# VHH binders against Flagellar brake protein YcgR (ycgR): the designs that were tried, part 70

Target 1, 263 residues: Flagellar brake protein YcgR (ycgR), of Thauera aminoaromatica (c4kar8)
Amino acid sequence: MAELSTPSPASPAPLDGGRGDELEKFTLRGARQILQLLQDLITHRGLITAHTGGGHSFMTAVLKVDEERGRVVLDPSPDPQANRRALAAPRLTCVTQLDGIRIQFPLVGLGEGQDKGRPALFAPLPAEMLRLQRREFYRLQVPLAHELSCLLKAEDLARKPVEVSARVIDIGAGGVAVVVPTGAAEFVIGGTLPACRLALPDGEPIELDLEVRNLNRQTQRNGTEQLRVGLRFAALPRAADTRIQRYIFKTERALNAKARGGL

## First folded at step 22 (VHH)

Design RD2 (from QD15 with T58K)
Fold by OpenDDE, fold request of step 23:
Structure RD2 (fold): chain B 263 residues (1-263), chain A 121 residues (1-121)
Amino acid sequence: as target 1 above (263 residues)
Amino acid sequence: QVQLVESGGGMVQPGGSLRLSCAASGFTFRTYAMSWVRRAPGKGPEWVSYISPLGGSKDYADSVKGRFTISRDNAKNTLYLQMNSLKPEDTALYYCARDIDLWDTGKFDIWGQGTQVTVSS
């Protein structure tokens, strides 16, 4: 009987700081706010995934907030190698969830030490903490079988209007990521694509304006280059938002049911 | 129901070894600091050892330092105390206890029934 290793819940990947402007409203920088949030983590006994870079992470917890010394006390890993990586890292990216809220914060200046003879990891208090409600930043990976698409109204290199049918690879309340063939259109970060059409399985396409937020060139296994385009919903009607949310919820439920062996 | 159940106690000769276990149930074990506390006959409770939620931080009373080792298996919801080089002075009822605080030890909200350790020639 092969012990089905329950897939370790995929350690939530840190949010890339490139979304700086959008995340600013969710970023706490006040000393009191930071202290309170750290204390909340202690109170609720939140486990933290600390990312050390290079794809490595370890589980930790805030054991204590030392306000007098302006530092946090972290639970070392039982793995000495993880601790070595942590101490060698210029920055830790700490990620956790509290009551459905994603919390992310950097720690710099990590050191090992003792308090009253008890070993721990120590770091200065974070300068900022990100607090995100799941609903706004959650991105559903779209199942390939759903074949979601978005008709993009863009321009080519000659500024000629072109329509590009793009496959939607992820969707959230705030936008979509799509893939397009390289050279299909010219995309400018911060540019608006007006009157695009998002096709959902449940009805007629949704007309919406999209803002280009990120561009990432990807090489497929077959050697073909594709462009991943991150798009923000610039203007989303309430009815469209409701449809998108319903789709996400329904899809998540189905995926979870499948994962539990119910299908 | 929140419960701690100790086992592994017994009678040993001086210099002998024992391994105590504590099975935890009814709460998220991996998120709590845990301690061992002992009570010798006619004496008050004595803190013995502490372990952090993930097990990266351990602490010991001076009386047991170098002889006892605390550990935990969060997958099994089990706390352990390896006791080596046992002395008659180690004779006590040993309790597994859940720490209220993650770092400041000495306050506990849940106790087991204890397991008896007797060290006698």
Scores: ipSAE 0.873, ipTM 0.958, lowest interface PAE 0.4, mean pLDDT 90
Fold by ESMFold2, fold request of step 23:
Structure RD2 (fold): chain B 263 residues (1-263), chain A 121 residues (1-121)
Amino acid sequence: as target 1 above (263 residues)
Amino acid sequence: QVQLVESGGGMVQPGGSLRLSCAASGFTFRTYAMSWVRRAPGKGPEWVSYISPLGGSKDYADSVKGRFTISRDNAKNTLYLQMNSLKPEDTALYYCARDIDLWDTGKFDIWGQGTQVTVSS
């Protein structure tokens, strides 16, 4: 193993349940995979933010994996109130980063106790762990000047084909978020939009199959209503992925240069 | 350069108190478990106390339980040992030690120079 990491963010927020099914492909459920990832956290001394609900959290660490008892050993907080909240919570949501990899996992059944007189918090091994590289959770906010668009092949209320040119507001490795006027088409969560076209500046549009993951109605500053549509790439060819990552990299570099040069 | 520098030792009468400090530098202090270890004259090293990386778990050798208190201030990169009700048997060179294991004490990779504690009538 190698430490190529930057320091973890001080209080990373959990990824919420609204993204649960798109995150499934990054979710580890095998017992040996989970044990190895927990051991990696110990070896690399990963600090963990444990969320107890109600906006409360505390810092902890995995001190040991006790495979014989099927438990993790956690560093209690020096703040007794944080420990009381943790013990009262039905579930801890643990979030950390290891070498630029975001890790999130639930702990249930947390208890206090001792091992050979040494006090700690104990919980059964988690049944799942989410493991994401930065590119898998990072979403570039697309500059308005780029006018990045995605042509959606959707249906209207009467189930007739319509094409909607949607502005792309963010883009990542797994999908895009777009905005359309309310009523421009009918979108159904879980629905597939085949043969859509994503226009990137560096070549011909990319043909993509998209899946609707979320819908949010928004009111713009001028009072106009629009629909924010979260779209997942159903299958992303390697060449298309490369072009998307290149766009993200170049745009982020350009935005960073402007921010630094503007100081 | 990784360093641990102990201070606060001295000569004290039986029943007295001392507070040892250990200044850490050159590494991310709050991600390591830390221990105090002592060497009495003519004897090998004896583990004294453990504290977890974030300070929530503490442990002591039976010989010092109830008399010594380990603590840490991660903002100041400093480890402490409060020593009360000192006995002649506590006379030793006291080291702070960094443990590469977070829970199972005993894999110390870095030590300070030590600070002498002498308890005599």
Scores: ipSAE 0.789, ipTM 0.923, lowest interface PAE 0.6, mean pLDDT 87
Fold by OpenDDE, fold request of step 23:
Structure RD2 (fold): chain B 263 residues (1-263), chain A 121 residues (1-121)
Amino acid sequence: as target 1 above (263 residues)
Amino acid sequence: QVQLVESGGGMVQPGGSLRLSCAASGFTFRTYAMSWVRRAPGKGPEWVSYISPLGGSKDYADSVKGRFTISRDNAKNTLYLQMNSLKPEDTALYYCARDIDLWDTGKFDIWGQGTQVTVSS
């Protein structure tokens, strides 16, 4: 029975130089931000896939961040060969996920050592960490306190134009989910709602076109029926995209801080 | 429910060997550092050994260094302690414990019921 060697996931292609500008928006370079994100990985016990090149990788974890020495402590592989490859590699590409967000960062200058008599891998703190929010899949649950709303330009059952103020319940790079009262408007999956207005906490509402992607009737605990509408951003100006991304990032950070007991 | 269950303890003669096992359940075992701790009669708890989440880092108390070997099988959610060249002073109740921190040892949030190891002639 030939053990089908599951093809080692292809080394993530070097981030093609042309995508550089888009990636910069998601790249953390601040020392404090990097330290915080590494601490978050520890707190959430995130496992990391470290790529050594040549299609080889091993599982590791950040065990400790040594701020005084400016280094990370990594869990060695139980496989000595993996450790040898890691130490021979000029650069490790570390990949992990935290709260549905892909995190990628390089480590350079990996070495073996001991701390308090315990063997570990050590590397200088990464100079940068990439936080990639997959536009398509991550949805931030909007805190109720933020009171995000979207003014929907729709039609009623009589095809009369109606404006419906909808509460935004989740938001991502690709769209929003909103809740509307049942019967407030007629929504058709695949239909476009032009010139809607998304209200973020910062600044003026964003005008955008929305496409209806899904409809779900929900009964609340109080017995009230609501319609959840999943909406895709059909046309989003670059400036609007930037504002949405900023809001998501800021909110996620705040929620995570609160979850950690940060008053 | 989060649980640790030790097994493999017993009575052995000096110079003998035992292998302890600890079955973990109710949590993501592979993401936690684990330790063995023992309590001898009339004494406080003594840390024995540490292993990192992936098993690449191990540490031992000086009293057991060179004689004991800690290991783990993350696929089986099981922690092990191979004890060789056992001495009467190794007589204790041995506990499997989950470390709170991944690197700084000494604090534990979950313990098993323990397994008795007795080394006597």
Scores: ipSAE 0.884, ipTM 0.956, lowest interface PAE 0.4, mean pLDDT 89
Fold by ESMFold2, last read:
Structure RD2 (fold): chain B 263 residues (1-263), chain A 121 residues (1-121)
Amino acid sequence: as target 1 above (263 residues)
Amino acid sequence: QVQLVESGGGMVQPGGSLRLSCAASGFTFRTYAMSWVRRAPGKGPEWVSYISPLGGSKDYADSVKGRFTISRDNAKNTLYLQMNSLKPEDTALYYCARDIDLWDTGKFDIWGQGTQVTVSS
């Protein structure tokens, strides 16, 4: 039941804009579809986190879709400073979740005003809305005790084949993030790593092709440099997808049970 | 059980003040717009004030603007009406009401039993 789930964070973060190509198939652009989804938010009383930039956000709700004026009516913050930040922002990134469906949409042209004397924030209807099933956006933070690893078939600086056993730090339906020592291999954004092997706790390792999506160099407190490598599943067989989703589901349930048992 | 319980009514002299409270239970209070509605003797219901679910939008009937202040504390599931500069015509039974609509006031589905406010000398 929803009340037994781990509560959502106070300010759910927007999805990374660098995932735009993979998210396009979940993006609604039709006016009628957008109106219906906004109305669903109203009907189900969805609360929205509106991100104003600089790490700031506030809670709001869509109070009404004013189809005649082509705008949404938003609940202002009771905190005047949050309202000032929202009005100064070039756009709001609105994030919410209804019954396991993640919804994200931009609002531009936010203004304050009144409708029949009733004050609110107003914005034109969004031109697009992202609608994702939980499975399509969720990234499990892999517990260190699981020692989940991925064998990467990459190249060194001399372009010779190397195999690197990389620790998996998060995993989702679309890929993994791993950490490797700096210099263990040469990675190129957009490059493909064929026939890598993902080791899950049950069964044989999964053979899969990975695409490098992002690289982030990290310096630990002891001065050691590591490379965080974001990897997309290039072609994920159905059986492999099922095993990955089962691992995510089981691990999430185990973490939730431990948190509940602690309180 | 969904319930709204008003309190804070009483007798005051003209020019006096009262603060009404409404305790909400059995539903997710912060996702509903709320209103105060009053019924004066021999009259039908009169909408008094509106507050949006998160409390950022407030509205008042012309007869009470500048004298009444609506507020809510979503952590305590409580709606308030601060009434200042009370007049004899404010004498009424005051109800808190839950609105199914978040913006267009008028689809009240749950009401309290009301709290009586009497303004007389």
Scores: ipSAE 0.801, ipTM 0.930, lowest interface PAE 0.6, mean pLDDT 87

Design RD2 (from QD15 with T58K)
Fold by OpenDDE, look of step 22:
Structure RD2 (fold): chain B 263 residues (1-263), chain A 121 residues (1-121)
Amino acid sequence: as target 1 above (263 residues)
Amino acid sequence: QVQLVESGGGMVQPGGSLRLSCAASGFTFRTYAMSWVRRAPGKGPEWVSYISPLGGSKDYADSVKGRFTISRDNAKNTLYLQMNSLKPEDTALYYCARDIDLWDTGKFDIWGQGTQVTVSS
């Protein structure tokens, strides 16, 4: 009678984030902490972007935490195709924000079912949740090959409107850092740049409002001075947020695959 | 100001159809579960239907199951109730209500003024 060793539930793959060591301090693994954070998401009615892979995502919410069964109840998409993709995915990457803090967590073992006769998606409680404070928002370092740019609508010293094409050096859920030539425009911390255009590789530029949060002069190795501008997304349409998140996840995954020796 | 405003009620014959609408304002509509509740003359409030924030989950009272369809347009901040095969027993004041809980129904913090539905031959 060969004892069929029940395969130990595969440890959820680490959050496809940057350098595992740096993110560890922001990763919650305690059961109570995880439950509390999930409950906070419910209390604050946080909407979640769930990434299914392949560049697909859908919006969901944690409707309930079932502690007895050790599962989360998720709001299905009104799109049946999105639900099919979600169920077929080996892992969901869930992204949300609470009080300006980015929250990311994996869900593995998604299933559909009913609770009290209501259709829902169910997943085991996440093994880990990443909580990044605004200042610590994991910003994806944009690969040079991606050539992300942001057209900034700014003013010069004479308060004349100028458009500055800026290279995006890092991107996160809350904003971007860009580099501009010194003297290209005048930036004021706390100032808003309206109707800027962020160019992503996956489609048309995104129009958005940006708030200047920091200014750093940098001297390049070649002696050229550049201004690094930290910009917050002041008003980001939902569709734009989804696209940005998708880009970040896709890029992170690709970088991690490459780091692991994957082609 | 947080507000719910129902419309679309009226008088119909048995077997007829109505579509109720509820316009929401003053809150982030897409983040709340919503319900329809009705009150018939001389009776207490009866829960009719539930819909989740994104609309992926729906529930109905047994009395209306198969006849009523709840839906929402989050872009328009509007809740709907399509009522088909109406019966005299469906005569009631219909309320749009905001659920306090996202999943457990039965508790509401905001109500509309209601819209009258009368089913009579």
Scores: ipSAE 0.885, ipTM 0.955, lowest interface PAE 0.5, mean pLDDT 89
Fold by ESMFold2, fold request of step 23:
Structure RD2 (fold): chain B 263 residues (1-263), chain A 121 residues (1-121)
Amino acid sequence: as target 1 above (263 residues)
Amino acid sequence: QVQLVESGGGMVQPGGSLRLSCAASGFTFRTYAMSWVRRAPGKGPEWVSYISPLGGSKDYADSVKGRFTISRDNAKNTLYLQMNSLKPEDTALYYCARDIDLWDTGKFDIWGQGTQVTVSS
């Protein structure tokens, strides 16, 4: 399972809302951690896509971390319009990958200037940096034909046990999202559902504990109301983790083959 | 197989112009800062010019500022030096140099063979 699925390193879009609480545990806020990660980008010559808003971006690189002045030195664009947009933007969202690790960080207060006559763009050090391995951010959209389901051991309004068979709509290393009919059970954010069963296409269902992370009401095409439940895996055994990663890898490979028309 | 190959040198009269080229191969050109360095007979190396990896920042020695222009074409893996208003003191062997450091010039790890520029009547 060396490679389950790998996105292209080119033109990565920023990760944005809806994942904020999930991403906090991968967010570096310590000054030494931030300096070290920026230096790693320099050492490994990471090219960065800097997003300026309005669908605009430009390619750049961190040329130096100036710890004494508390700033980063960025390679200006050879396109003057890109530089003007960057300087006008209230913030840049910088995105890159380093050895399969996705890195994202904001820069605010960007200015132009020079250091000993050498011109560049400068910004204060970022206050935070997001650092994710692919397995930590990828969610496979589950094909309907696979009919993946998860048996949830939940409670009704009267706190009585109820079992709900929920369709799995996406799956990643850290959890699943499922849909259930509205009113099938009571779900509470932060609540734990012990001994649920995740059915993968091959083998026996996996028994695992789930934690409710988010709830969203949705209206289907036919007007029927359903509830999207985001669930985190608790304490996942290695064998279960291996089966989940293998499923993701095989399915993405098969979907990519269909997209290429059999190539 | 990492190589830098300079070309475009020659003999020119004072006040003349030359354009030097440097073809890069065997590495990811656009992720490195590049410099031109020259060596006059009997002298040590003298840094001439710097360009950042994506070409947005350029810098020059005082002796050539206003007369020389560095540029790069990352699609063609080629570095250039346009030299105008040439003087006899510009006579030197000109090297294309790859810098390990992206900003603070001086950690050159790869050099070309050089191309000779001679300015005389």
Scores: ipSAE 0.800, ipTM 0.927, lowest interface PAE 0.6, mean pLDDT 87
Fold by ESMFold2, fold request of step 23:
Order: sequence, then structure tokens, then C-alpha cells
Structure RD2 (fold): chain B 263 residues (1-263), chain A 121 residues (1-121)
Amino acid sequence: as target 1 above (263 residues)
Amino acid sequence: QVQLVESGGGMVQPGGSLRLSCAASGFTFRTYAMSWVRRAPGKGPEWVSYISPLGGSKDYADSVKGRFTISRDNAKNTLYLQMNSLKPEDTALYYCARDIDLWDTGKFDIWGQGTQVTVSS
């Protein structure tokens, strides 16, 4: 009989380093906090994707926290090439989830060695660990029936003001992704769109400043071109944040109920 | 139900080889460190070999180093012990053991029934 390979769950990609200022508030730097989080990974048997650069990664686990020596013990790969890439990398970016909490941390100074004759990979304790609740990384895919929109105050190619009503395709705590017809406005990564308006179903639109984070051109099957624009909320008032979270929660509950056969 | 089932034991001449298997069920095999432990006649348990959850770290008792090789196939939930250059002193009941500690061997919570290995002329 031929061997069967089951599909693996998608490996989580590292969060974009360009979000450094945004992520600092979720970054743990206390030694006690770091030790406890690493111990939680051991206790819950968390599997880790370790990114070595160049699009390469391997699966590992924290086997032990050696507090006396100030290091972590990692499960080497059974693939020697993965180990060589890890040892050559200036840092590993480790990504995992623990009961829906996303965890990301760097390891530098990775070495190969033994502890009382037992071989492993070793690295100093990380100086920081990113810990994100589902709220901080989750993106709701907006149902088409909701027709959620965002009025963008942008510029055309001639740098003249233009307003574009863009359909929101996903929304999270930190921003939205929208689609617009190609050429409707000029968007520049890093650019700011002031005084945009996000229309939620309940209540008045939210006025907010948006920052362009990514652009992706899409060609639909009918040949129509559109632009996917990733937008970050520049500074989100607490009341606006509450409304966005309420929308996400209600919509997710409704979608989950339909998936289970409910109304 | 959590189970470990060993197989592959038997009678063999000194210098011979055997391959033991351990089928795991009822738990997420790839997240546990595993060991082989043996019990010779009239003796207590002796740790034989360790393998890490993803298979990248292996360790052996001094008495079997260079002769035994531990391995695992996480896709098949199976642990193996290749035993070469067998000696009469290797005669024992061999157990597959699940360790709740990922690195420091010794907190075995689940054992198999064992498979008998007899090395005799």
C-alpha cells in the first residue's frame, strides 16, 4: 500500500516586524514572566514553528527551561539540513499558539551540544516574548451580506482629493482590509489617510485615520481588477474599539450558529 | 483508552538482532518523550533508551550504547528499538514507556505489557 500524507495545519507565519511599535505593548520582558510562559509551553506540550530565514522553518518544542544556566533546551530536527540552517541563522523566530494565545519569541546564540550526554539544541533564554490574545490577532472575514464599508479620503494619480467607498473584507482590533477598483485612488505603503469613515451596522460611522500597510492587486475571474488595501487604525478611541469588538463578536457568534445548523 | 503495545520480541542467539515495535493509541504521540525500559529476571526496571517528542534527541544507557538504536514514526504513532549485537545480559522483558517529562527521564505514567527478549545459545 502507498503511504498516505495527511495535510498539516498551516504553520503560523511570524508577525510582521514592521509592526514593532504596535506590538511593544504585548511584549513581555520580565524574567519571571518569560520563565512562566516557557514553562506553560512545556506543560501544555506546545509545538513550535522555528523560522530560520529564507522561507525555511522546522518544527520543534521546548523540552526544558534550565534556569540555572539561563537557557532553553530545544528538540532538534530529525532532518540534519534543518538543524544546519538553524545553527547558521543569526536568530530563530519561534511561533506557536497556546490555547488560542499566539506566542512569538526570538532565540539568538543557538548552539548544538549535550547535557549529561543527551544531545539537543540550546539557546539563552529569550529577552522578550510576544503574547497576543485572540482579540489582538484575529481577523473576522466580513460576510458579503453585511456590506460593511469604509469611506477613504485619498488622492488620485494627479494628487487631487478623491473619496472612495471601499468594501471591507476583513476586520480586526488593529485594522481592516478593503477592496477598491484598480485606479480609484493612489495608495502608498506607509501613507496616511486622514478622516476616513468606517460604517458599522449599529450606529454612526466611526471617523478614524488609517495607515496603508499592504497592497495586493487581484484579478477576478471575469477579468475585473481590484486592489486589496490593508489599513491600520492609527489611534483608535476606546468607544470605537468597543463597537468594533462588539461587531466582531456578534458576527462570529452568528456565523458559528449557522455552521452548527442553527439560525 | 491510552495504550502502548509492544511487539517483536523472541529468542535469538548471542550476536543476533531484533527490532521491537510499540504501537501507541489514545493520546497525541508526537508531543511526548518516550523510553524503552527493561526488566531482567530477578531485577528491577532498568532504563534503556530515550527519544524526544519530535525525534531529534536520543539517549542510551551505557550498557547498550552503540548496539541499540531508538527511533519513532510520529505519522504511524509507533516507537522502535533496533537491537544489534545482542548479549545474554540483554535478556529481559522490554517495555515501552510514556514520560510526562519532555527532557528529564523518569516520570513514566503509562507502560505497555512488555515483549520478551531472550538471548541464549
Scores: ipSAE 0.790, ipTM 0.925, lowest interface PAE 0.6, mean pLDDT 87
Fold by OpenDDE, last read:
Structure RD2 (fold): chain B 263 residues (1-263), chain A 121 residues (1-121)
Amino acid sequence: as target 1 above (263 residues)
Amino acid sequence: QVQLVESGGGMVQPGGSLRLSCAASGFTFRTYAMSWVRRAPGKGPEWVSYISPLGGSKDYADSVKGRFTISRDNAKNTLYLQMNSLKPEDTALYYCARDIDLWDTGKFDIWGQGTQVTVSS
């Protein structure tokens, strides 16, 4: 009975120098972008493979982003040996996938500790995050200058129908993330919000059904709590899809132009 | 359908032990933080214990610390609460609950029906 040597997970090949230039295009270094991406990982409940070197890895998750302290809170491994390896490693290589996009980022300075008496792993915010964007899963961060709103038809705690005007945080071909005031409505993951209205700048709101995919509480800088709701387009007419795609393209182009100093 | 189903409750004498189980279905269990919450007769809900998605982080209310142990088997989509050295004041309906947040506790979006734990001499 030949012991099928499970091939040692190939150490992620050192990013060879020539692939470096191509990877730079997909590397985020902006503090705001990094924070947003980490928050997205939380929102989407992304599991992370953390590589500690020597062919060792463990599963983790970003539990919280502590902006005030400039650190990420990570889920420790249930394996104490994995945690020891992680803490001894000079660098973790974190790999995950969000909406089909591979995300990779280093963490340095990992430590164990407690937050409010709860044990966790802590690391400073990554200096960079690699996001390999496939067009198909691209989510545009909605600029404040181009605010989008979504009228959500939901229920309150008493199951009374309520309409909640939500600000769209990000938008992609597959859905939107919105923020709502805490307590504005009750959301259930997997639940459908029928006949919602997405307001785009180019015309009348789009009526669409939305499926709740994730929920995340966010504390704003001012101390106000908000609920971030990830919503999937449950039924999107072709015309609506076209409008959304057009908006994304137009906005992305404008943002890129601005970044290049053209606007 | 998202569902949590508690089991393992019963009647025990003071100093006894029970193991509660919560079977999760209808969602990706391994990506959620989970909690146990209890409600004693005539009292409001009390948070008992928290466990992170992968189970590496655990937390307990002071009232149960050192006596209760939370655990999970993500392969079986099951949450557990080992309760040792039970006291009459532990008498309550015990709920498993899905945490809305991965780290912040106290808000839940899904609850089980609960399992009754009675500690009486």
Scores: ipSAE 0.884, ipTM 0.954, lowest interface PAE 0.4, mean pLDDT 89

